VH-VL binders against q6c0b6. Designs and how they scored, part 1

All scores and structures are predictions.

Target 1, 240 residues: q6c0b6
Amino acid sequence: MVRSDWRAQEIRRVMTFTGSKEKTARDALEKFDWNVEVAIDHILNTPQVDLSGASKVFDKYRNADSDEIDLDGTIQYITDLGLSLEEPTVLAVAMTAGSPSVGTFTRKPFVEGWAAIGGDTLPAQQKLCRSFAESMTSLNADFQKIYKFTYGFLLQEGQRVLPQETAVDYWRLLLTGKYEHLDKWLSFVTEKYKRNISRDAWNMLYEFMLFQAKDPSLESYDEDGAWPSVIDEYVEFLKE
Positions, changes and structure headers below are counted from each chain's first letter, unless a header gives other numbers; antibody chains aren't numbered by Kabat.
F, E and O are the ipSAE of ESMFold2-Fast, ESMFold2 and OpenDDE, as the mean of both directions, binder to target and target to binder. V2 is 0.75 times the mean of E and O plus 0.25 times the DockQ between their complexes.
[cut] stands for letters that were removed.

## First folded at step 1 (VH-VL)

Design c1 (framework fv_cilgavimab)
Fold by ESMFold2-Fast, scan of step 1:
Structure c1 (fold): chain C 240 residues (1-240), chain A 124 residues (1-124), chain B 112 residues (1-112)
Amino acid sequence: as target 1 above (240 residues)
Amino acid sequence: EVQLVESGGGLVKPGGSLRLSCAASGFTFSNAWMSWVRQAPGKGLEWVGRIKSKTDGGTTDYAAPVKGRFTISRDDSKNTLYLQMNSLKTEDTAVYYCTTDRYYDFWSGYFDYWGQGTLVTVSS
Amino acid sequence: DIVMTQSPDSLAVSLGERATINCKSSQSVLYSSNNKNYLAWYQQKPGQPPKLLMYWASTRESGVPDRFSGSGSGAEFTLTISSLQAEDVAIYYCQQYYSTLTFGGGTKVEIK
């Protein structure tokens, strides 16, 4: 067995939370007498964001002719982040880096997005991705942000609703292992609802999952309440 | 072709100091994460520590047995990696290998190139 | 730290026969997000430095013969040499790179 160095652990904790480099984390911790909360707050509220590091990462994957990370660059980038192209953490990366669409990153949102959270090197981005992955394992506030982001990310130019097959694929990706009744929901939308999925339907499923977790019998479900019709129809389906 | 050449090993008394060097060629040294791995005579491999590229922060990490006694540094202008060993113990007796790390993960990776090693003997 | 345990300590196999080496980690080295096992294998011949054979548990390093294969997932792994050749006499080490990094104790492969 080996003993951990508590200061090294706190430095890594601050680095992971803020995305800062080791020196920035150590300097903040030393300044505030190793108070992690105060050090994190200081780093996050310091206005001097260095864009050069994240810009260098972008340069490794961009197509030089377009100055964009195209599909081939995205595949290599996601692989180098230690992620599978088909895992939900990729969506956290897309949100963080301001990806306009599947398979594409543009310089300004990528650089600004990563720099804002200290993702100024590929290893720092890899560490942030592991933190994202941890938050993606259960229903929580960070997961909910990624879940809601995903809807708009998947919409193609001019679309106002998601094709049902796309919604089903991404519900499987995002909610497998997190929603006990996922198969029932998917059966409902494919076999009974049979309509494309609105943003409201996408967003309100999340609220319903939280409601059902607290009241599995649905005895407190108010059909005359503020639930959208898609959820009312789903509850009818479950009681049938 | 990638080459790593260690030097600076030798006999040193307990409590003494020694500095190892590793001369690198055949790749862009400044972009590489570098590690030291040691092997006591007739024993297995033990990771000593690593140093990241300057682009990735230039930070160092150490295995618990050497933390506070050993320091890793690099000179990118000379394509050279260093291991400064202080307060040496008989347990530090080993062949010390310089290695290149595949660094695309934040965790220290696996080692694709190895030097021939340099023997450090800590004894009276 | 993650402790790596190899078995057997030594193995004698006839030329042309299969050799199997086991490696167990004290905790899983499978990262669920990317479904990769953070495990490598090395070969060390007498008087030589270690040579990388395998990474991500089952990906052969360039130049490594196809008689070498890696398998397993999570906390239990094997390195297989399908048809042992004289040049394969060596000590083999597994290494995890999931959390810091640690090596197994080694398995010596020799001809029976």
Scores: ipSAE 0.000, ipTM 0.396, lowest interface PAE 20.0, mean pLDDT 85

Design c10 (framework fv_cilgavimab)
Fold by ESMFold2-Fast, scan of step 1:
Structure c10 (fold): chain C 240 residues (1-240), chain A 120 residues (1-120), chain B 112 residues (1-112)
Amino acid sequence: as target 1 above (240 residues)
Amino acid sequence: EVQLVESGGGLVKPGGSLRLSCAASGFTFSNAWMSWVRQAPGKGLEWVGRIKSKTDGGTTDYAAPVKGRFTISRDDSKNTLYLQMNSLKTEDTAVYYCTTGLYWGKFDYWGQGTLVTVSS
Amino acid sequence: DIVMTQSPDSLAVSLGERATINCKSSQSVLYSSNNKNYLAWYQQKPGQPPKLLMYWASTRESGVPDRFSGSGSGAEFTLTISSLQAEDVAIYYCQQYYSTLTFGGGTKVEIK
């Protein structure tokens, strides 16, 4: 009835529809410019439950002095998830738990990330990891997200481009069995290109792999077209 | 349907002032957050600033190049958005658009724009 | 605040061929709690205001042909036109709406 009470009415409306607490409803409404539909969708897609389960998992592996899961904690955690440190599924875990860099997890992204998908116990996280592994067996949308996430995850403080050796190692990890011409790409990068790898080069290799799968002879490849110079150089390398 | 109509553009000398208006119709203007976006001739889009609805506090935000020189205001009784431009520079020469914005993915409406030319 | 960088500035593509436009943000526009990217794509033709093509990085606006697709997450985004048509000649802009509004510099798409 009173216009000054409008925000309180919408907060109560969101609370009623979602079962959330007032602060959760208010924060969502403020985040999404008081768009009730988007705020409700956000809350319903984000678990509004006690986060203590995922927090207890974090506590098991954290370094007590830093309140972070460090390299030693990460090794033990990945092992307890039933994963090898050298398998692509580890990158899905890093993406899910909001890991800032290789070998490190911080509390807030870890707890919120796992809670959002029901990973509130170590056994639940183990089951989710098996699902991640299943979804990563082909060049699909889930794999593409993890592939593109990986570039930023590997960058160290101050780096704008990825060192070639690091890129090569992770291309082998991610693309072995998925890209027929991987060895040719790696030979090109190490023997001819010899530059650090930009995000554009990393991302455009994925698009090129899909293109080459449909046109193995590269007859429809247009060097005057929209492909970046790194791919043009690679196609020239393949013709020699 | 939804319409946004800008007016008030024209030729002004450097250091001068100009006031733009945007007349809105076809939606509940009083509930909408409103923005100004500009585009210099042959150049890209540049956000100028925004004003929230009165129920959300009526606060304003500005891009760094215009902060302190431009003021955004609204008159909900007239369904009109305003941009007061002071201390104009040649770099302010642009077509100025009125827009409702995305509301974080809801919808996006734009006017046809009004040209402001700052030159001696 | 958030700086948006597009590449290339312009590209010429033959009718029926793929056009790819890249967009980078100076910081992540991914909201971790809902896993959504606050990134939109706009199309602008001469003498017209911008038209929304894509929001949430990959969700097509109603009425936009399926040859337009968006991809990417965090700070790196791509708009792809799978089979360029004559009516697609335009300037394309990415825009973040994570913190206020910021546009990329634009990419002009022309027919070869």
Scores: ipSAE 0.000, ipTM 0.365, lowest interface PAE 20.3, mean pLDDT 85

Design c11 (framework fv_cilgavimab)
Fold by ESMFold2-Fast, scan of step 1:
Structure c11 (fold): chain C 240 residues (1-240), chain A 121 residues (1-121), chain B 112 residues (1-112)
Amino acid sequence: as target 1 above (240 residues)
Amino acid sequence: EVQLVESGGGLVKPGGSLRLSCAASGFTFSNAWMSWVRQAPGKGLEWVGRIKSKTDGGTTDYAAPVKGRFTISRDDSKNTLYLQMNSLKTEDTAVYYCTTRSMFRGYFDYWGQGTLVTVSS
Amino acid sequence: DIVMTQSPDSLAVSLGERATINCKSSQSVLYSSNNKNYLAWYQQKPGQPPKLLMYWASTRESGVPDRFSGSGSGAEFTLTISSLQAEDVAIYYCQQYYSTLTFGGGTKVEIK
C-alpha cells in the first residue's frame, strides 16, 4: 500500500460509517489527527447538539452592533441568572460559556458551551448555576478546574504574568473558608515574595493546599523534589 | 531512514526577509504534513505553522505571532519544504526546526538539526 | 488555544534517583469515546533537536529506555524517570495535539 492510499481509504471509511460528505470526513480526521474512531464519534455526535436554544438566550443580552454580550449585557445576564457579579459562581459561568474576559461573552463559545451541558434556556442555565454554586463550596476537582481557568481569564492582552493585587483579590474570593493558611500565603506573596504571579505559581498553590492538609507539619515536604521555587520560599517562610 | 535537513539561516536586520529550506528524504514527502517549530536561544519550543499534503488540500496554518508575515510552501518534485519570513522582528531570533508527523500521529516523530536565524540591528 | 503548564521550571536530581515532571493542560485532552489522551513528551539535550519520548500520554516511543514512564489523564500528566542517568540531563517538554498544537514551557533536569 502506498502512503496516499491510506488517507483516501480512511476518508471513505469515515464517510461510509457516518453518512457524511467527503469534506466533513476529511476535516474531522484532520482535526483529530487521523484517528478514525474519534473522527467518527465527533461526526455522529455533532448533529444531535441543538444550538438554537442557547443562541436565543445570547440574542436577549447581546449588543446588536457588535454581536457580543458587552459589560451592560453581562450585568443584566448575571443578574437574571440569580448571581452577584462578585460571587465566585460567576467564574464557573465564564468558564462554561468560554468568556474571553471580565464583562464579555462571544457567541460561539457561549452557545456551544451551554448547549453541551443542556443550558438551552435561561431557566436551565439558572438550574445549572445552582449546581455550580455547590461545586464552589469546597476544594474538589470541579472547583480546581474553575480555579485554574480563572488565571487565564484575568490576564489582559499582552500580559504574561498576573499582577499581584489581582491575584490576591481572586485568591480571597476563591479560597476564603477553604484554605486555613490563606492569610499566611497572602502575607508571604505581598510582604516577602513581592513579584507578579506566574501561571505555575497560581496552579501549584492548589496542589500545595492539598499537600498541607494531609501533612500540616510539612515533615514530608521535599525541597529537592518537584515543587517550584515559590512554594519552596513559602515553606521556608512558614518554618521561620 | 527519515532525514530532514534545514538551511538558509543567518543574520538579518529587523524588517528584512529570509527564506528557509528543508530537504526531506526517506519517506514519501508528497503525502506528509510538514511543520516548522522554532526555539529562541535559551527558551522553549514554539510551533510556527504547518502545511498539509496536496491531496489533503495543501492548506497552511500559522501561530498568531507569525500570521501575515511568514508563508509556508512546498515543492513535492524536490522533496523540499520552505518558510518565507518577511518583516522580521528581533523576537523571531531562534533556531528553526523542520519536523514531520508520521501517519495518524499529531506529535512530531522526526526533527531536523535546525538552522539559526538571528534578527538584530 | 489549549495552554500547557509544566512544573517545576527546573529540578536537580542525584544519579540513580527518581525525577518527576508535571504537565497540566488548560482543558482536558482526553477524548472520552476512545479513552485516549492527546499528549506527547519530548527530550532535548544541549545542542540537539528535540526527540520524541512518549505519545498518547503513556506509550513509549520505540528505543526509549523503560526508566521513562508517562502517566496521568484528562488535564494532569506526569513524566517519571525512575533512576536518573547522566545522559538524561536535558530539557523535557509536554505537547498537546487534541486541538491545534501547543508546547509546555519545559522542565530542565540537572544532576545534583
Scores: ipSAE 0.000, ipTM 0.358, lowest interface PAE 21.7, mean pLDDT 84

Design c12 (framework fv_cilgavimab)
Fold by ESMFold2-Fast, scan of step 1:
Structure c12 (fold): chain C 240 residues (1-240), chain A 125 residues (1-125), chain B 112 residues (1-112)
Amino acid sequence: as target 1 above (240 residues)
Amino acid sequence: EVQLVESGGGLVKPGGSLRLSCAASGFTFSNAWMSWVRQAPGKGLEWVGRIKSKTDGGTTDYAAPVKGRFTISRDDSKNTLYLQMNSLKTEDTAVYYCTTAPRYYDMLTGYFDYWGQGTLVTVSS
Amino acid sequence: DIVMTQSPDSLAVSLGERATINCKSSQSVLYSSNNKNYLAWYQQKPGQPPKLLMYWASTRESGVPDRFSGSGSGAEFTLTISSLQAEDVAIYYCQQYYSTLTFGGGTKVEIK
């Protein structure tokens, strides 16, 4: 009784001092031979990678039968994050949580992804989403990462190229307000190019947008350079 | 181009069952969210329920008056939507419309840009 | 669930005159994160299925004449026909798609 009381008491002391959960306190105490001071120092000075917080967030939105967050769970989850289903920030969430497809999250990549960046609670994830939204307001390295992620996210198993209709929809979502000539690009791909979109075509549009922003007249465009044929055809279309 | 054709309506006694079909053409049915909307004679529109694409989980939602009695399903290989109606009541008498909702940026919407002609279901003795 | 109330139930307007139809939701259908109103308007003529007129409260569907306009935000919405034509005689329905789906009771527009 007394020995059990003593251990429970020391666990409680570590919990009270550090704010940790019972298991974290017990594990630290066991690791350091029940030395309370060393256990406290360890907890305070060692980053805690706790998957349980992110797992509890997942549990709130999952479909119990499938153990995945389906589209209904995704709608509620995205709403609770303070996001619109139609805003590009949702793609940053999908990338962070390792979503396999639109409207679906699976346990392991969701939990590990959020835990890796401190997304241990819904409020913490909301704060991180605000940071994602800020990073997606302009053409920058973080936005480019999400832009490039999107191609693979949309590509279905067995597909080598993205259907044109899908590419057009996500170009509108991602590039509206960020690329002055978006309507001309979309007109080119639907009316002139008329082919499914390769990963290289998807990725090189981003590079071309940066190039055109620097040289709006396209005077320095070199057709014999490293640009893929789809961009060469687009430049020809723009000069008409 | 886009066409939705309902069938299977008719006269049914209270407590009976009936299955409606909706044949879709002119769009990629497997990617579309489909709904049923009904309209009693001389009355307004009432949403019945919806089914999501298989890719989006294939889940269903129902309006309170039909929940537990009606089941929506789809067969993507036949481009066909179904409404299984059980324990029919006189108040279920209506024209039943098949509808589809567009997806902006491959995201959820909920307004209907395409409607079928409707099929009449009459529940009476 | 969200209840949609339309007023008036019926409206008689002379040709060329303005027709105004109101729609009220029991709770806001404005999604603050994207600043969009999840509200649509439909036109239904006798013996025909409904036709989409308006979505996102004020975006006119392709092929819909300029005389049709939608306005409002949150819980109160209006469909306006600036100059009624003979072909506009129909029943008009509002619909929310913020939380599943519900329709208003309809407003019959007739020529006086």
Scores: ipSAE 0.000, ipTM 0.393, lowest interface PAE 19.2, mean pLDDT 85

Design c2 (framework fv_cilgavimab)
Fold by ESMFold2-Fast, scan of step 1:
Structure c2 (fold): chain C 240 residues (1-240), chain A 122 residues (1-122), chain B 112 residues (1-112)
Amino acid sequence: as target 1 above (240 residues)
Amino acid sequence: EVQLVESGGGLVKPGGSLRLSCAASGFTFSNAWMSWVRQAPGKGLEWVGRIKSKTDGGTTDYAAPVKGRFTISRDDSKNTLYLQMNSLKTEDTAVYYCTTGTMVRGVPFDYWGQGTLVTVSS
Amino acid sequence: DIVMTQSPDSLAVSLGERATINCKSSQSVLYSSNNKNYLAWYQQKPGQPPKLLMYWASTRESGVPDRFSGSGSGAEFTLTISSLQAEDVAIYYCQQYYSTLTFGGGTKVEIK
């Protein structure tokens, strides 16, 4: 129990400092062993949200037996959002709603994820998806977060590296129209590299795309620098 | 997108004063807690202090070596963080960085400026 | 204030060999209720600001090679580079973000 004068004072202190409700302040203090500083930091860096709206959206699409949005529910849900299962914006939805794998959503990550950004109703989620779609049209910070998320989302249990065919499919989905040399990269990985793709290789391709856009001649490329071997091999391939 | 640009560094004599600025862009500055971190030539990183958002009380915290001599402030209308340094000592000679040092949705929102050099010497 | 102590001050390791850096906090930076360690690792190369490598003690920042790993809990932490590469020559700092922000003294990693 939190019923002592000092606990009541700490709850009031957190409420006054953060503007939060009593329950939010109490829950944060309990979560962080009554450390006021960390509780305040947590509240200020964590959106305060009502979960009931997003929970109702989840209930509309879930399988009642499993309490999960399964493949059938996902198809209907994505369609109702105004999206195609095959478009890149679906990956932004998967990241936002904490989807564990293609075609599946679980209650807690879905509800908390949507609530955190104001996705409390299906129309609100549709509006947010229009914003996500805009972010998917070019290389930008939001797109990069979704790009990096995608690797882990596709990685199956027991896999340390992503199968090459899967990586190629999703590079085509994500980077078509955004990376001038995409076909050259895909030819390199399928015809010359012929290895499965590590998380570092996936992530560093994005940094390399930005580098190459700034320095198309690759004159400032340092093969003894911090680039992973796959990028060194690719640059060597390009110079041949 | 996110940028932090420090300015105002330079050469100053012991006992003097200097004000550093940090111009922020690419995020909602008014909601962010901001910190100053310094690094003396050839030495390690040392946290200087922090200022909370005005919504969250606008309070400041300082490391013991600078308490009472340095003041952190902010101007949300200009998206600018300040460090007012008074009673400067040779030990205050360092590159001064501004940084966000916060978490957003379980990931670090950890941005650093390039730093500005403050040299305290006679 | 939480004091962070790193060891060793400097470390020389041959290319391809394992490098291990230790970090101790004067008090626990673990919250039992969320089971998270408020501990980060930074890499700094000459003339550059620090670059985040690791957060929550063991979560690698995007773009950081998988040869970097973090371990430990509570008050004792380790950063490991499993197979040192030339580009890993840098100074490494641990940092707690449990209560304000404090850094370790740094560990300089050099090629032997």
Scores: ipSAE 0.000, ipTM 0.371, lowest interface PAE 20.6, mean pLDDT 85

Design c3 (framework fv_cilgavimab)
Fold by ESMFold2-Fast, scan of step 1:
Structure c3 (fold): chain C 240 residues (1-240), chain A 122 residues (1-122), chain B 112 residues (1-112)
Amino acid sequence: as target 1 above (240 residues)
Amino acid sequence: EVQLVESGGGLVKPGGSLRLSCAASGFTFSNAWMSWVRQAPGKGLEWVGRIKSKTDGGTTDYAAPVKGRFTISRDDSKNTLYLQMNSLKTEDTAVYYCTTDLRFLEWSFDYWGQGTLVTVSS
Amino acid sequence: DIVMTQSPDSLAVSLGERATINCKSSQSVLYSSNNKNYLAWYQQKPGQPPKLLMYWASTRESGVPDRFSGSGSGAEFTLTISSLQAEDVAIYYCQQYYSTLTFGGGTKVEIK
């Protein structure tokens, strides 16, 4: 039927009240039959993200046929972020963008992940990567999330445990300069333990690092406690 | 065994066009990433471009000097790689090699053809 | 863009002598996620196509004699021929495949 100027006014009203973009305001109004109060409440109480910016970044690096960022696109993308392919901050990017595996990004997790934290442009993502780099400098809650994420990220389809060589490489990448006894742990794993690494072993090393920092002599270590056998074997190795 | 045989080289005037072919045998061509590398007479190696297998997206990439002028394509039914060269310049004069990385060594090339000479001269 | 610089341009070596060829990249070609150097070495004899000698900086291609070895990491690499044979007379190229693809200028190895 006849187009009404009142819809343009209601869109502008919602935009003014909420700070949302025109499309967000229009979509909310259309969803709730142009009820301004309900639309405003919905916008204010629902996280709003603009996916278009992050989608354009994805489009720059994607393989057009697969609609995925493959290994070549990943190498160029990480370089354009201002990151060395040798630095652990790349794992924070993988976690943020929901990368399914080393060298690959898929559209939905990439776009949604970056949009959720304001990564709408390459320069914005570069700035966020500088913040991620700060989280990678010491043992902290953000670093622990990235550390735990890394295990699943490295598992290949059908794998229940991580190959030891892969675990060693990423422990070296993540824990160098952060765990005083890293060389001892790596020697234990490669020379004594000689088994593939479970998720529990990966996760509990982090807890053990925090424990050992508080009790360097390990006098309070309880072998009858809840520590997994790999940590019990490591403590035995350290006391030899 | 594995063989790559280039053909189609010759003498062309500046602004002209040539299409090079690379006939592949001894491996499953449809799974292979293929590249073109050139070498000007008495000079070093220069990468031209590459094409991935269709399974890996079938995408093409080109070196800056040839981007927009050269096109790489493949015909998996004929086990043949192509390089369409348009708007040829004297600096395009080179032996053109067909290459592949059958062990997925990224862009380190474990097999090369014998090469075909392209001369761009008036 | 990564620039590859080889030295020396030319090298004359007696039979049985050690030949050393250097390759420097303008930035690191070591990829932390797999701890591999994206660097290869090729041998090219007159009238022949290049032959892959070495990949991942130090992994020798199948069929390449033990006298060839690659070393280095990050941005500085070396190809060594421990005891030069007559059939080793060739031009040697390094190549990075880290961010784009570029070749070094080549090093000519001759008998003298």
Scores: ipSAE 0.000, ipTM 0.368, lowest interface PAE 23.9, mean pLDDT 85

Design c5 (framework fv_cilgavimab)
Fold by ESMFold2-Fast, scan of step 1:
Structure c5 (fold): chain C 240 residues (1-240), chain A 122 residues (1-122), chain B 112 residues (1-112)
Amino acid sequence: as target 1 above (240 residues)
Amino acid sequence: EVQLVESGGGLVKPGGSLRLSCAASGFTFSNAWMSWVRQAPGKGLEWVGRIKSKTDGGTTDYAAPVKGRFTISRDDSKNTLYLQMNSLKTEDTAVYYCTTGRWLQLGYFDYWGQGTLVTVSS
Amino acid sequence: DIVMTQSPDSLAVSLGERATINCKSSQSVLYSSNNKNYLAWYQQKPGQPPKLLMYWASTRESGVPDRFSGSGSGAEFTLTISSLQAEDVAIYYCQQYYSTLTFGGGTKVEIK
C-alpha cells in the first residue's frame, strides 16, 4: 500500500457525498488539512466550478511561448465566439474573462471567469455571448457594469486618466443609439472641456444620462449639488 | 470541402419577383454570416447584403440600391440561404454569388459559389 | 457608406515585371484598438467567381503565391505582383469590411 491510498478513498468519499468532481474534492480536502467534514461543508456551501473545460478553450487560442492569448489569438477567439471585433459585446467578454487590456487574455482570469458562469466550452461561451449582446442593446444594470469596467480596461499601465480621444471612441461604441444627446456630449468634451477623462467623469456621465432622461428640461438640475464639475460645465454648454 | 451552390436564376420582367437559393455544405452553416454579392455583365462586384448567424441575432444588412426590395433569409435546418428579390429593375441584371468567410463574422470572403444569372428585361 | 476607388482601371505589364494596383477608401478602414486595416483583395478570372488573395491589407490567403503582397494603411492601399506570370491575367478588386462592405471598381491586369 502506498501512503496516498487513504487519500484516494477520502477523495471518493467526498465526491460521492457532494457530487463534486475529483479535483474539487481533492482541493477542498487539501485546503482543510484532509478534514472530510469541513471539506464537505465547504463544497456544499460554496459554488463549485469546473476549470478544465474553460482551460481547453484557452489552450486553443493561446500563444504557446507566452501562455497568453495575444492579439492574433484574440482576433480568432472573438471571431469564433460569433462577434465582430468592433461590437460592444466584446467588452462584456473582456469583463467576464478578466482581460487586462485590449487584445490580451491571461489564463487564470479567463478560465475562472468563464467557469464561474458555465462557459466551459466554446459553444457554451457562444450562448453566453448572445445573452451579453441582449444586455448591450439598452441602458440597463448589466450594461452599466460593462460600461464602468471599460474605463479601467482601456487604461494603459501607469495611466490614471483616460486620453480624450480614447474616451470619445468608446463612448461612440457604447452609447450610439442609447443617448439622444451623445453628439452634444462629444462636442462638449472635444471643443470645450479639452481634458483627459477621469474615472469619476466617465461613471457620472452614465448617471447624468439617466437623470436627463427623467428630466429633459434639466429644471431639477442643481449646479451647487453633488455633480462633478465636468457635468456642471456640460449642463452650462447645453443651455447655450 | 466547402461548397456553395446557387440556384433560382432566370429571365424576369421588370417589376417581377424571383427567389434565389444557396445550398451550403462542408462547414457549420448555422454559425456563419452569409452574404450575397452580384456582378452585372462586364461590370464590377457589388455587395447586395448579408445575414448574421442566429447566435448573433439573425439580423440583416442591405446595400442602398436593394434596400426595401430584397430580403435575405436562412434555413439552418436545410443549410440554405435565400434572396427574395421584389420589384426587379433592369439594373438588377447580374450574376448573383453566395459568399461566406472562413473566420465567420469578419466580412471578407474566402468561399464563393459559381453564381446564378438573373436577367431582368422586357 | 465607404466608397472604394481603384486605379488604374487597366494595366498592361510584361511577363516577369512588377504590377502595382492602388485602392483608396473615402474614409479610414483602420481600427485603432487592434491596429488592423479592414481591407481585402480578390482576383477574378473570366468565367470564374472571385478568389480571395489578401485580408487585413497584407495577410496572404493560404495557397496564394508570395509574389502577391499588400501594403498601405488607413485609406490608401496597394496590391503588388512582383513578377507577373501568365496565370495572373485577371481583374483585381479591393474590398473594405470596416463598415458593412463595399468593393472597388476593379483593375484589369493584362500582359503587354
Scores: ipSAE 0.000, ipTM 0.389, lowest interface PAE 20.4, mean pLDDT 85

